# VH-VL binders against q9umr5, part 58

Target 1, 268 residues: q9umr5
Amino acid sequence: SYKPVIVVHGLFDSSYSFRHLLEYINETHPGTVVTVLDLFDGRESLRPLWEQVQGFREAVVPIMAKAPQGVHLICYSQGGLVCRALLSVMDDHNVDSFISLSSPQMGQYGDTDYLKWLFPTSMRSNLYRICYSPWGQEFSICNYWHDPHHDDLYLNASSFLALINGERDHPNATVWRKNFLRVGHLVLIGGPDDGVITPWQSSFFGFYDANETVLEMEEQLVYLRDSFGLKTLLARGAIVRCPMAGISHTAWHSNRTLYETCIEPWLS

## First folded at step 22 (VH-VL)

Design ki1
Fold by OpenDDE, look of step 22:
Structure ki1 (fold): chain C 268 residues (1-268), chain A 122 residues (1-122), chain B 112 residues (1-112)
Amino acid sequence: as target 1 above (268 residues)
Amino acid sequence: QVQLVQSGAEVKKPGSSVKVSCKASGGTFSSYAISWVRQAPGQGLEYLGYIIPIFGAANYNDKFKGRVTITADKSTSTAYMELSSLRSEDTAVYYCARVDFDEYGSYPMDVWGQGTMVTVSS
Amino acid sequence: DVVMTQSPLSLPVTLGQPASISCRSSQSLVWRDGNTYLYWFQQRPGQSPRRLIYKVSDRDSGVPDRFSGSGSGTDFTLKISRVEAEDVGVYYCMQGTHWPRTFGQGTKLEIK
């Protein structure tokens, strides 16, 4: 029998968005128990990410308990950050494959159509003023806002991303790293035509330097310092990178070719 | 100069709801947060919650058990505070106040509305 | 929730004399960015509150220099060097570091 699949949605998302994914899984892996977690849907996805992590943890624990052979996680967009944090705080998770589906794993710094839709009067260069404050950090979108021009503010003010990345020292860094390293495989999915995740390489732990030059995962301090285990995972062959062009952000979970190429191989 | 103008006094029955408005003028509404604070007669100040209009999202004091809803209309630069299941204890002056942000930090409640008296009585 | 404790709650002062109000927080108000989000508000009779001090010691525009804020961590003080008649009202401290935001009980300043 196939291992259960747990799906975590993204910002302003719901379980309905994953109907095609469910169809694909059912077709290729019949009998798979797929659970799309119906938590923090819609506007509630703006709640602080740590609050979301706690909620999702409560939901996945029973599922994991009933699946001693292990489970797979498919986490989309903002959900990918939630899942990474979830795996960091859980010392007894049994996740075989963690599939990060177009997630801003290294943060977001985009002024794309996505931001314009959410913040029509906002400029990317000024969002740090709101996000790196006690008021802004109460919202999920600020929890992974990563302004490369205000690195000090990011490192100090970020209540979520800087912590799970191990970029800011905290007493749980060693334990979180240990927990995260329990994952069998980390499957990173994203692409240049996403249009939302900015830069799109963030889905692969790439990100801007101070000059907005995109550096790859291996050039990032979090990798070089192995702050949460990326270097270790890569060394043992546990990281899979699956880039794909021609896919918009809202289509990652509904593309058959993407599913067959990047998701299906890791559901067995 | 930024000004906040609130709606007029309200008299409500227990169990009903009240919605107070706060219109901002003289600034960029989308660059602010709007806080709501109340003050019962002869009592101190109590923080209800705030909204960041550009996000379209609010944060609430859990003390109110989900009775408070804060919204904003960016097109009219107006924030709203709705309090449901009104009780006599909700009788108070309700204030809106601006939270400003710049490159140097956050500046909460530097501009206040004139206050809205809400009376809850049978 | 962070408890803000003011003292005294009643402050009778002779005109021209100095006044001091204490505010203590149950937790440190230093945020992770190193800033301390402690504020002082003045509320004159029949008026809306007015911010006097932000971030412990920064004075708002238009606030007389006879008002000063000081402190760190969990202990804060508002001082008025020479009390004037227009200073009559209730003064509140507020913390903006932790959620939910919380106020002190208020200190009522009156002229003897």
Scores: ipSAE 0.903, ipTM 0.947, lowest interface PAE 0.5, mean pLDDT 95
Fold by ESMFold2, look of step 22:
Structure ki1 (fold): chain C 268 residues (1-268), chain A 122 residues (1-122), chain B 112 residues (1-112)
Amino acid sequence: as target 1 above (268 residues)
Amino acid sequence: QVQLVQSGAEVKKPGSSVKVSCKASGGTFSSYAISWVRQAPGQGLEYLGYIIPIFGAANYNDKFKGRVTITADKSTSTAYMELSSLRSEDTAVYYCARVDFDEYGSYPMDVWGQGTMVTVSS
Amino acid sequence: DVVMTQSPLSLPVTLGQPASISCRSSQSLVWRDGNTYLYWFQQRPGQSPRRLIYKVSDRDSGVPDRFSGSGSGTDFTLKISRVEAEDVGVYYCMQGTHWPRTFGQGTKLEIK
């Protein structure tokens, strides 16, 4: 009856973080097969994102094969980037709902209170020096670091985000766009009180211009050029934006109201 | 001026572990990476791995994966390399070296530690 | 792993004469940003290595202008225009583009 649900976690995270989400699904959609993937946990979440995509791909293939009617993805934080890459590289995916739960879809450029443990405040403006190098690109954070003040370096050096956004030309761009567009719905979830995703509008494909003014999805070049299919998907009525205030980054998957409002309607 | 000062020589038995320290002075420790390289007597240079202290994350040469652990303590500006299950073939001088970065590229090993001799013998 | 092959491995040279060391990589060292991350190091007897050249041809501060680097793609050369007594040691090339980073075997420069 209900399509299987696959859950992909974020940075410094593990499958246990989703126990409340699993409870909500079981209560509202009894009998749903939910798989929370136990890969790249904790510090292993810092491994290169393409390595993570490869590992998660291997895990989802048998689940999708056993569910020809389709599956749903719920992908949290960094996991939302893994999932979007999966939708691009898998020519045989059968994802109906891709639920992006507070994910840095247009990248990260943040000196947040949550991340200041890792990044002293003075490092935001200089982290591009590490991240846009062979050394930095060997870690996941740098794979989606997006410094709006060094756009040329970002476009040239990014091994991951610039590619899946179609911001750098590559031989697979047409195929990846075709694959991504086979998703039934893209559900974008996030909010201004997240405290980690910076700008929080990255969860809705918004991002800074060079003056650190947030441009919304429809103002982004990747949307206007339809580089990987956002404009097409929106015109099809397949993009759902579900912002919610008052939720911190670690609480998205454990908030009942958020689940009922933004997630539950898409788990048919 | 950035300087790297390593811990002193070690003599170890096969099967044991060694932990070499590398204390940085000058510059901002969290703004660069620390590499670990070794040189067996009469041999060339061999890359073990590196750490980016701001991430608290290390990358290891697969040749040594499972035996090498690289860590950093930002509060003391010190990196560590631990090699376990020592064999006589691990007898070498172990160096730490800085990797620096700017807007034009990456610059490995612009500053080297003095080296730490680790001898593994019967 | 990217294999770095140096030649010659032993280089006796007369004081005041030029020296040339070749380094070949098994893969291109050009990274996505257009840079070629090839480096040259000198190790004098009893000392830690010292970087001489970064990014193929750029001299580090304090390195004499008699040292020069050249090359592209997979083929690289370190030249010393006039060898001096202080140049004795082992010279290594290293690539920084691919993980793991790898060194050449070393070229021992000696005065004959």
Scores: ipSAE 0.839, ipTM 0.930, lowest interface PAE 0.7, mean pLDDT 91

Design ki10
Fold by OpenDDE, look of step 22:
Structure ki10 (fold): chain C 268 residues (1-268), chain A 122 residues (1-122), chain B 112 residues (1-112)
Amino acid sequence: as target 1 above (268 residues)
Amino acid sequence: QVQLVQSGAEVKKPGSSVKVSCKASGGTFSSYAISWVRQAPGQGLEYLGYIIPIFGATNYNDKFKGRVTITADKSTSTAYMELSSLRSEDTAVYYCARVDFDEYGSYGMDVWGQGTMVTVSS
Amino acid sequence: DVVMTQSPLSLPVTLGQPASISCRSSQSLVWRDGKTYLYWFQQRPGQSPRRLIYKVSDRDSGVPDRFSGSGSGTDFTLKISRVEAEDVGVYYCMQSTHWPRTFGQGTKLEIK
């Protein structure tokens, strides 16, 4: 029998968005128990990410308990950060494959059509004023805002991303790293035509330097310092990178070719 | 200069709802958060919640158990506070106040509306 | 919730004399950025509250220099060097470091 699959949605999303994914899984892996977690949907996805992590934890614990052989996680967009944090705080998770589906794993610093919709009158360069405040950090979107021009503010104000990345020292860093390293495989999915995740390389732990030059995962301090286990995972062959062009952000979970190439191989 | 102008006084029956408006002028509405605070007669200040209009994101004081709804219309630079299931204890002056996200990081409520008296009586 | 405790609650003062109001928080108001988001508001009779001080000691424009804020962590003070008739009203401290935002009980300043 196939291992259960748990799906975590993204910002302003719901379980309905994953109907095609469910169809694909059912077709290729019949009998798979797929659970799309119906938590923090719509506007509730703006709640602080740590609050979301706690909620999703409560939901996945019973599922994991009933699946001693292990489970797979498919986490989309903002959900990918939630799942990474979830795996960091859970010392007894049994996740075989963690599939990060177009997630801003190294944060967001975009001024795309998506941001224009959300922030029609805001400039990317000034969003730090809101996000790196007590007020901004009370919302998920600011919890992973990563302004490369205000690194000091990011490191000090970020209540979520800087912590799970181990970029800011905290007493749980060692334990979180240990927990995260329990994952069998980390499957990173994203692409240049996403149009939302900015830079798109963030889905692969790439990100801007101070000059907005995109550096790869291996050039990031979090990797070099192995602050949460990326270097260790890579060394043992546990990281899979699956880039794909021609896919917009809202299509990652509904593309058959993407599913067959990047998701299906890790559901067995 | 930024000004906040609130809607007029309201008289409501218990169990009904009230919606107070707060119109901002003289500034960039998208760069603010709008906070709502109330003050019962002869009492102190109580924080209800706030909205960041640019995000459409709201945070509420749990003390109100979901009775408060804060919204914003960016096109009119107007914030709204709706309080449902009104009780006599909800009789108070309701204030909106601006949280400005400037480079100085002051944040605190530096501009206030004139207040809206809401009276709940049978 | 963070409890803000002001003292005294009533403050009768002679004109020209100094006044001092204390505000204590139940937990530290230092945010992760190292800043302290403590505010002081003045509410004159029949008026809306007015911010006097932000971030413990920064004075708003138009606020007389006879007003000063100080403190750190959990202990804060608002001082008026020379009380004037226009200073009559209720003063509130407020914290914005934690959610929900909370006010002190208020201190009523009156002229003797």
Scores: ipSAE 0.905, ipTM 0.950, lowest interface PAE 0.5, mean pLDDT 95
Fold by ESMFold2, look of step 24:
Structure ki10 (fold): chain C 268 residues (1-268), chain A 122 residues (1-122), chain B 112 residues (1-112)
Amino acid sequence: as target 1 above (268 residues)
Amino acid sequence: QVQLVQSGAEVKKPGSSVKVSCKASGGTFSSYAISWVRQAPGQGLEYLGYIIPIFGATNYNDKFKGRVTITADKSTSTAYMELSSLRSEDTAVYYCARVDFDEYGSYGMDVWGQGTMVTVSS
Amino acid sequence: DVVMTQSPLSLPVTLGQPASISCRSSQSLVWRDGKTYLYWFQQRPGQSPRRLIYKVSDRDSGVPDRFSGSGSGTDFTLKISRVEAEDVGVYYCMQSTHWPRTFGQGTKLEIK
């Protein structure tokens, strides 16, 4: 039998968005128990990410308890950050595959609108003023906003991303790394035509330097210091990188070729 | 210079709803947040909630959650606060106030509207 | 919720004399960036509140230098070095470090 699959949605999203993914899983892995968590949907996805992590933790505990052989996570967009934090804070998780579906794992530095190029003025260069304040950090978007031109403000103000990346010292860093490293596989999915995740390489732990040049995962300080276990996972052969061109942000969970290539092999 | 102008006084029956508007002028509406605060006659200030219009993001004081809705219309630079299931204890002056995200990190309600008196009586 | 406690609640002062208002919070107001988001507002009779002081001690533009703020952690003070007739009103402290934002009860300043 197949391990249960838990699905975590993204910003402004709900469980309905995954109907095609559910169909694909049923066709290729019949009998798989798939739970699409219906928490923090729509505007509630703007709640602080630590609040979402707590709520999703409470929801996954009984599912994991019923499946002592393990579960898989498929986590889309903002949901991939929620899932990575879950893996860090749960000392008793039994996740085999963590499938990160176009998630801003190193942060976001771009408007979250497919049509942002139609606006007369870029908003991304000014959002740090809101996001790196007590007011902005009360919302999920700002919890992973990462302005490469104001890295000092990011490091001081971030309540979420700088902590789960180990970019700011905190007393739980060692235990979070230990917990995260219990995952069997980390499957990274994304691509250049996403149109929302900026840079799209954030889905693969890449990100901008101060000149907006993308540095890949292996060039990131968090990888080099192995701050939460990326270098260890790569050395174990536990990281799968599955880039795919031609897929827009809202289409990742409704593309059969993407599912067959990047997701299906990891749903043991 | 930013100015906040609120809609006029309202007299309402218990159980009904009220919607107060707050129109901003002389600034960039999308660059700040709008808070809502009330003051019962002869009493202190009470914080209701706020909106950050650029994200459409709201936060409500749990005391009022379920009865308060805050919205914004960026095209008209106007924020709205709606309070439902009105009771006589909701009689108060309702203020909107700007939170500006400036380089000095001031972030506290620096510009206030003139206030809107809402009276709830049967 | 962070409770903000002001004292005194009523402050009669002789014109030209100093005034001091205390504000205490139930927990630290230092935010993760090391800054303290504590504010003082003045509400003159019949008017909307006006911000006087932000971040404990920073005076807003147009606020007379006879107003000063001080304090740290959980204990804060607003001082008026020489009270003038125009200072009559209610003074509130407020914190924005924590959600929800909370105000003190207010201190009514009156001329004797």
Scores: ipSAE 0.811, ipTM 0.908, lowest interface PAE 1.0, mean pLDDT 91
Fold by ESMFold2, look of step 23:
Structure ki10 (fold): chain C 268 residues (1-268), chain A 122 residues (1-122), chain B 112 residues (1-112)
Amino acid sequence: as target 1 above (268 residues)
Amino acid sequence: QVQLVQSGAEVKKPGSSVKVSCKASGGTFSSYAISWVRQAPGQGLEYLGYIIPIFGATNYNDKFKGRVTITADKSTSTAYMELSSLRSEDTAVYYCARVDFDEYGSYGMDVWGQGTMVTVSS
Amino acid sequence: DVVMTQSPLSLPVTLGQPASISCRSSQSLVWRDGKTYLYWFQQRPGQSPRRLIYKVSDRDSGVPDRFSGSGSGTDFTLKISRVEAEDVGVYYCMQSTHWPRTFGQGTKLEIK
């Protein structure tokens, strides 16, 4: 029988967005228990990411307990950051495949088509003033806002991303790295036509340098220092990169070719 | 130069709702947060919640969660606070206050509205 | 919630004399960036509150230099070096380091 699948949604999202993904899983893996977590829906997805991590942790514990052979996570957009934090803070997780669907794993810095509803003018160069304040850090978007031109503010103010990336020293860094490294596979999915994640390479742990030149995962300091285990995981052969062009941000969970190519092989 | 002008005094019956407006003039409305604070007669200040209009993001004091709704209209530079299921204990002056995100890192309520008296009586 | 405790709650003072108001928080007000988001507000009779001091000791523009703030961690003080008649009102400390934002109970300054 197939391992249970747990689905974690993104910003301003709900469980209905995954109906096609559920259909694909049912067709290719009949009998698989799939749970789309309906916590922090809509505006509640703006709650602090650590609050969301705690709520999702409480929801996944009984599912994991009933499946001692392991589970899979499929985590979309902002949900991929929630899931990565879960892998770090849970010393008892049994996740085999962590499938990251176009998630801003190294952060977000962009005026994007999707974010035009949030940012109708080009404001990315000034958002650091809100996001790197006690007020801004009380909301999820600012928990992973990563301004490459104000790296010192990011490193000091980030309550979430700088911690789970091991970019700021903290007493739990060793334990979180150990927990993260217990994952079986990390499957990274994203592409250049996403239109929301900026840079889109953030879904593959790439990000801007100070000149807004994208450095790939292996060029990032967090990789080189192996601060949370990326280098170890890659050397182990456990990182799968599955880029696909032609898919917009809202379509990653409703494209059959993407499912068959990037998701299906990892749902043992 | 920024000014906050609030709507006029309200007299309400218990169980009803009140909606107080706070119109900003001067500055860039989308670059602020708007806080709501109240003060019962002869009493101190009590924080209700805030909105960051650019995100549409709100945070509510748990004491008022479920009864307070804070919204903003960027096109009119106006924030609103709605308090439902009114009780006599909600009789107070309600203030809006700006939180500015400046280079000095003040991040505090630097500009206040004139206040709106809400009286709840039978 | 972080409790902000002011002392005294009532402060009669003679014109021209100094005044001192204490504010204590139940938790450290140092935010992760190393800064302390502690504020002092003045509310004159019949008026809206006015911010005097931000970040413990930084005076707003237009606030007389006879007002000064000090302190660290959990213990903070507002001082008025020479009280003037216009200083009559209620003074509040407030913190924004923690959610929810909380105020002290207020200190009513009156001329003796």
Scores: ipSAE 0.827, ipTM 0.921, lowest interface PAE 0.8, mean pLDDT 91

Design ki10
Fold by OpenDDE, look of step 24:
Parts: sequence; structure tokens; C-alpha cells
Structure ki10 (fold): chain C 268 residues (1-268), chain A 122 residues (1-122), chain B 112 residues (1-112)
Amino acid sequence: as target 1 above (268 residues)
Amino acid sequence: QVQLVQSGAEVKKPGSSVKVSCKASGGTFSSYAISWVRQAPGQGLEYLGYIIPIFGATNYNDKFKGRVTITADKSTSTAYMELSSLRSEDTAVYYCARVDFDEYGSYGMDVWGQGTMVTVSS
Amino acid sequence: DVVMTQSPLSLPVTLGQPASISCRSSQSLVWRDGKTYLYWFQQRPGQSPRRLIYKVSDRDSGVPDRFSGSGSGTDFTLKISRVEAEDVGVYYCMQSTHWPRTFGQGTKLEIK
């Protein structure tokens, strides 16, 4: 039998968004128990990410307990960060494949179309004033806002991304790394035509430097320092990168070709 | 100079709802958060919640969760506070206040509305 | 919730004399960025509250220099060097470091 699949949605999202994905899984892997976690839907997805992590943890623990052979995670957009944190704080998770579906794994800085109203270009340069405050950090979107021009503020104010990345020292860094490394495979999915994840390379742990030049995963300090295990995972062949062009952000979970190419191979 | 102008006094029956408006002028509405605070007669200040209009993100004091709804219309630079299931204890002056995310990092509520008296009585 | 405790609650003062109000928090108000988000508000009779001080000691524009804020961690003080008639009202401390935002009980300043 196929391992259970747990799906975690993104910002302003709900389980309804994954109806096509469920169809694909059911068709190609009949009998698979797929659970789309219906937590923190819609505006509730603005809740602090750690709060979400706790909620999702409570939901996945029973599922994992009933699946001793392991489970697969498909985590979309903001959900990918939630899942990475989840795997970091859980010392007993049994995740075989962690599929990060167009997630801002290295943070977000700006937007183009879908969330332009949320991150207008005119505000992007000043959003640090909001996000790196007690007020801003009370919301998920600021928990992974990564302003490359205000790295000091990011490192000091970020209550989530900087911690799970191990960019700011904390007493649980070693344990979180150990826990995260329990994952069988890390499948990173994203693409240049996403239109939301900015830069789109963030889905592959790439990100801007101080000059807004995009650096790849292997150039990032978190990789070089192996702060949460990326270097170790890569070395053991546990990281899969699946870039795909021509897919908009809201279509990653509803594209058959993408599913067959990037998702299905890891649902065994 | 930024100003916040609130809607007029309200008299409501228990169990009903009230919606107070707060219109901002003289600044960039999308750069602010709008907080709501109330003050019962002769009492201190109580924080209800706030909204960051640019995000549409709200945070509520748990004491009022389920009864208070804060919204914002960016096109009119107006924030709203709706309180449902009104009780006599909800009788108070309700204030909106601006949280300015300026370059100095002052935050806090530096501009206040004139207040809206809400009376809940049978 | 963070409890803000002011003292005294009533403060009768002679004109021209100094005044001091204490505010204590039940936990540290230092945020992870190292800043302390403690505010002081003045509310004159029949008026809306007015911010006097932000981040413990920074004075808002238009606020007379006779007002000063100090403190750290959990203990904060608002001082008025020379009380004037226009200073009559209720003063509140507020913290914004933690959610929910909380106020002190208020200190009523009156002229003797």
C-alpha cells in the first residue's frame, strides 16, 4: 500500500485548492490516504507561523502514529515553511518525502501580481519597518519576510525564518537540525514563472544578496554552515530540485505535468 | 497633519451590534496600523485589537474574540470596528488610534480619534 | 497577559512642584531587537488620550521638555519637572512588546 500523504496549504488558501492534486493522486496511486489539513484557512493563515506549526503538529501526530512505515508531506507556498519548521521541532516524525511546492524557503522580498496588493513595489523597500516590529511579527507574512537590505533587522527581529534557518543562534539549533535530517527526501519545486515567490529561487533556497543578486543554495551561509542540514542532505543525495517553467503560483497544485514530473515519483 | 475622525455616538440595545468608523486623513493609510481602544465611564483604557490595512491582517484581544471585527477600506482610508452581542458592560467611549511605522521605529499610537460613545441600555 | 501596574493611582501635586509616576510590568518589555516598547499617554479631562513618550524615553514632538521618561526592563517612570495647570488629567503607561497590548490602571494627576 501507498504511504499516507499529508497536504499543507498556503497563505489565504484552503483544502479546496487541492482538489486537482487529490484527483491526480487518486488516479495514479489508488488507495492512498490523502489528508488535506483544514487548519488556518483563509485569513487565519495570517496567524504567526509558530502558532500554525503547533496546530499542524497536533494534526499530523495522529496520522504519523497510524503510519509506522512513514508518510509524505506536500506543502504548498507558505505551507512549505510550516512543514520545514514542523520537521525541525518533531524529534519523532517519520516523513519519507517532504515535497516543498513553490515555497519561499529562503524567505520573501516583494511580489509581482497575485499578492501585489499585499506587497506593492512601492512598499517593498519600506516593509521592513512593519515586518521587523512586534506588530509585524504577529503575522505569518512577516515571519518570513527577508529584506536583503536590512539583514541586521532580519536577523534580530525575525521570529521564525531566521530561527529555522539557524541564522540566529538559539538553544535548539542542534536538535532542530538533527530532527530535520530525519527526512528521507527533500523535494524542492518551483519555477521562474511563479509570479509570487520572490525571488522564485527562494523555493530552492536561493536568495538575494545585498545587491539583489540572486545566489544559489550552495552560496548561502545556511548551506555553507550546514546550519539546519542542507549541506548534509545534499551530500547524501536526499535533495531533489525540480524546476519548471510556465507555471503560475496558483497552478502548482493543479498542473498534471508538474505532478507527474515532480510530485508523483516521490509518493511511493 | 494626520487626523482620525470617528463616527458619531451610538445607542444600542443589548444583543445588538455596533459598527464604528475611523477615517484617516493627511497621511498614507497603507503605511499605518489602526488600533481600537475603549474606555468605560470613569475607567481605564482597554485594548481591543488592531488592523494593518495593507495586509488586511487583524489581531484581537482574546477577551473580545468572537465579538469584535476590525476591517479597513483602503480606498476610503477608513477603518471599522464592529462589536456584536452587545452588553451593558460594553458601554464605553471607543477610540481608534494610528500606529505609525516610521523610520524612527516609534510605533505606538501617536494619533487618536476623538472617540465614539457607545451606550448599551435596555 | 502582561500586567502593567502604575503607582500612585492618585497624585495630588502643588503647582510648580515635580511629579513622578511609576509603571511596572509583570515581565520584561525588551523585545528581541533590544528595544523596549513602553509608552506614556496623557488624557486630559474630556479629551482623547495623547501620546507623550514612546520607547521609554523618546518624547513626541510638541510635548514639553518638562516631561521625561526613563526605565528599563520592567520598571519605568514618567516625570514632570514642574507641574502646570494644563497637566491635570490621567496618565497611562502601555506596553506594545507583547500581545495583547496592555495599559496601566492610570494615574490621576490633580492640583492641590
Scores: ipSAE 0.908, ipTM 0.951, lowest interface PAE 0.5, mean pLDDT 95

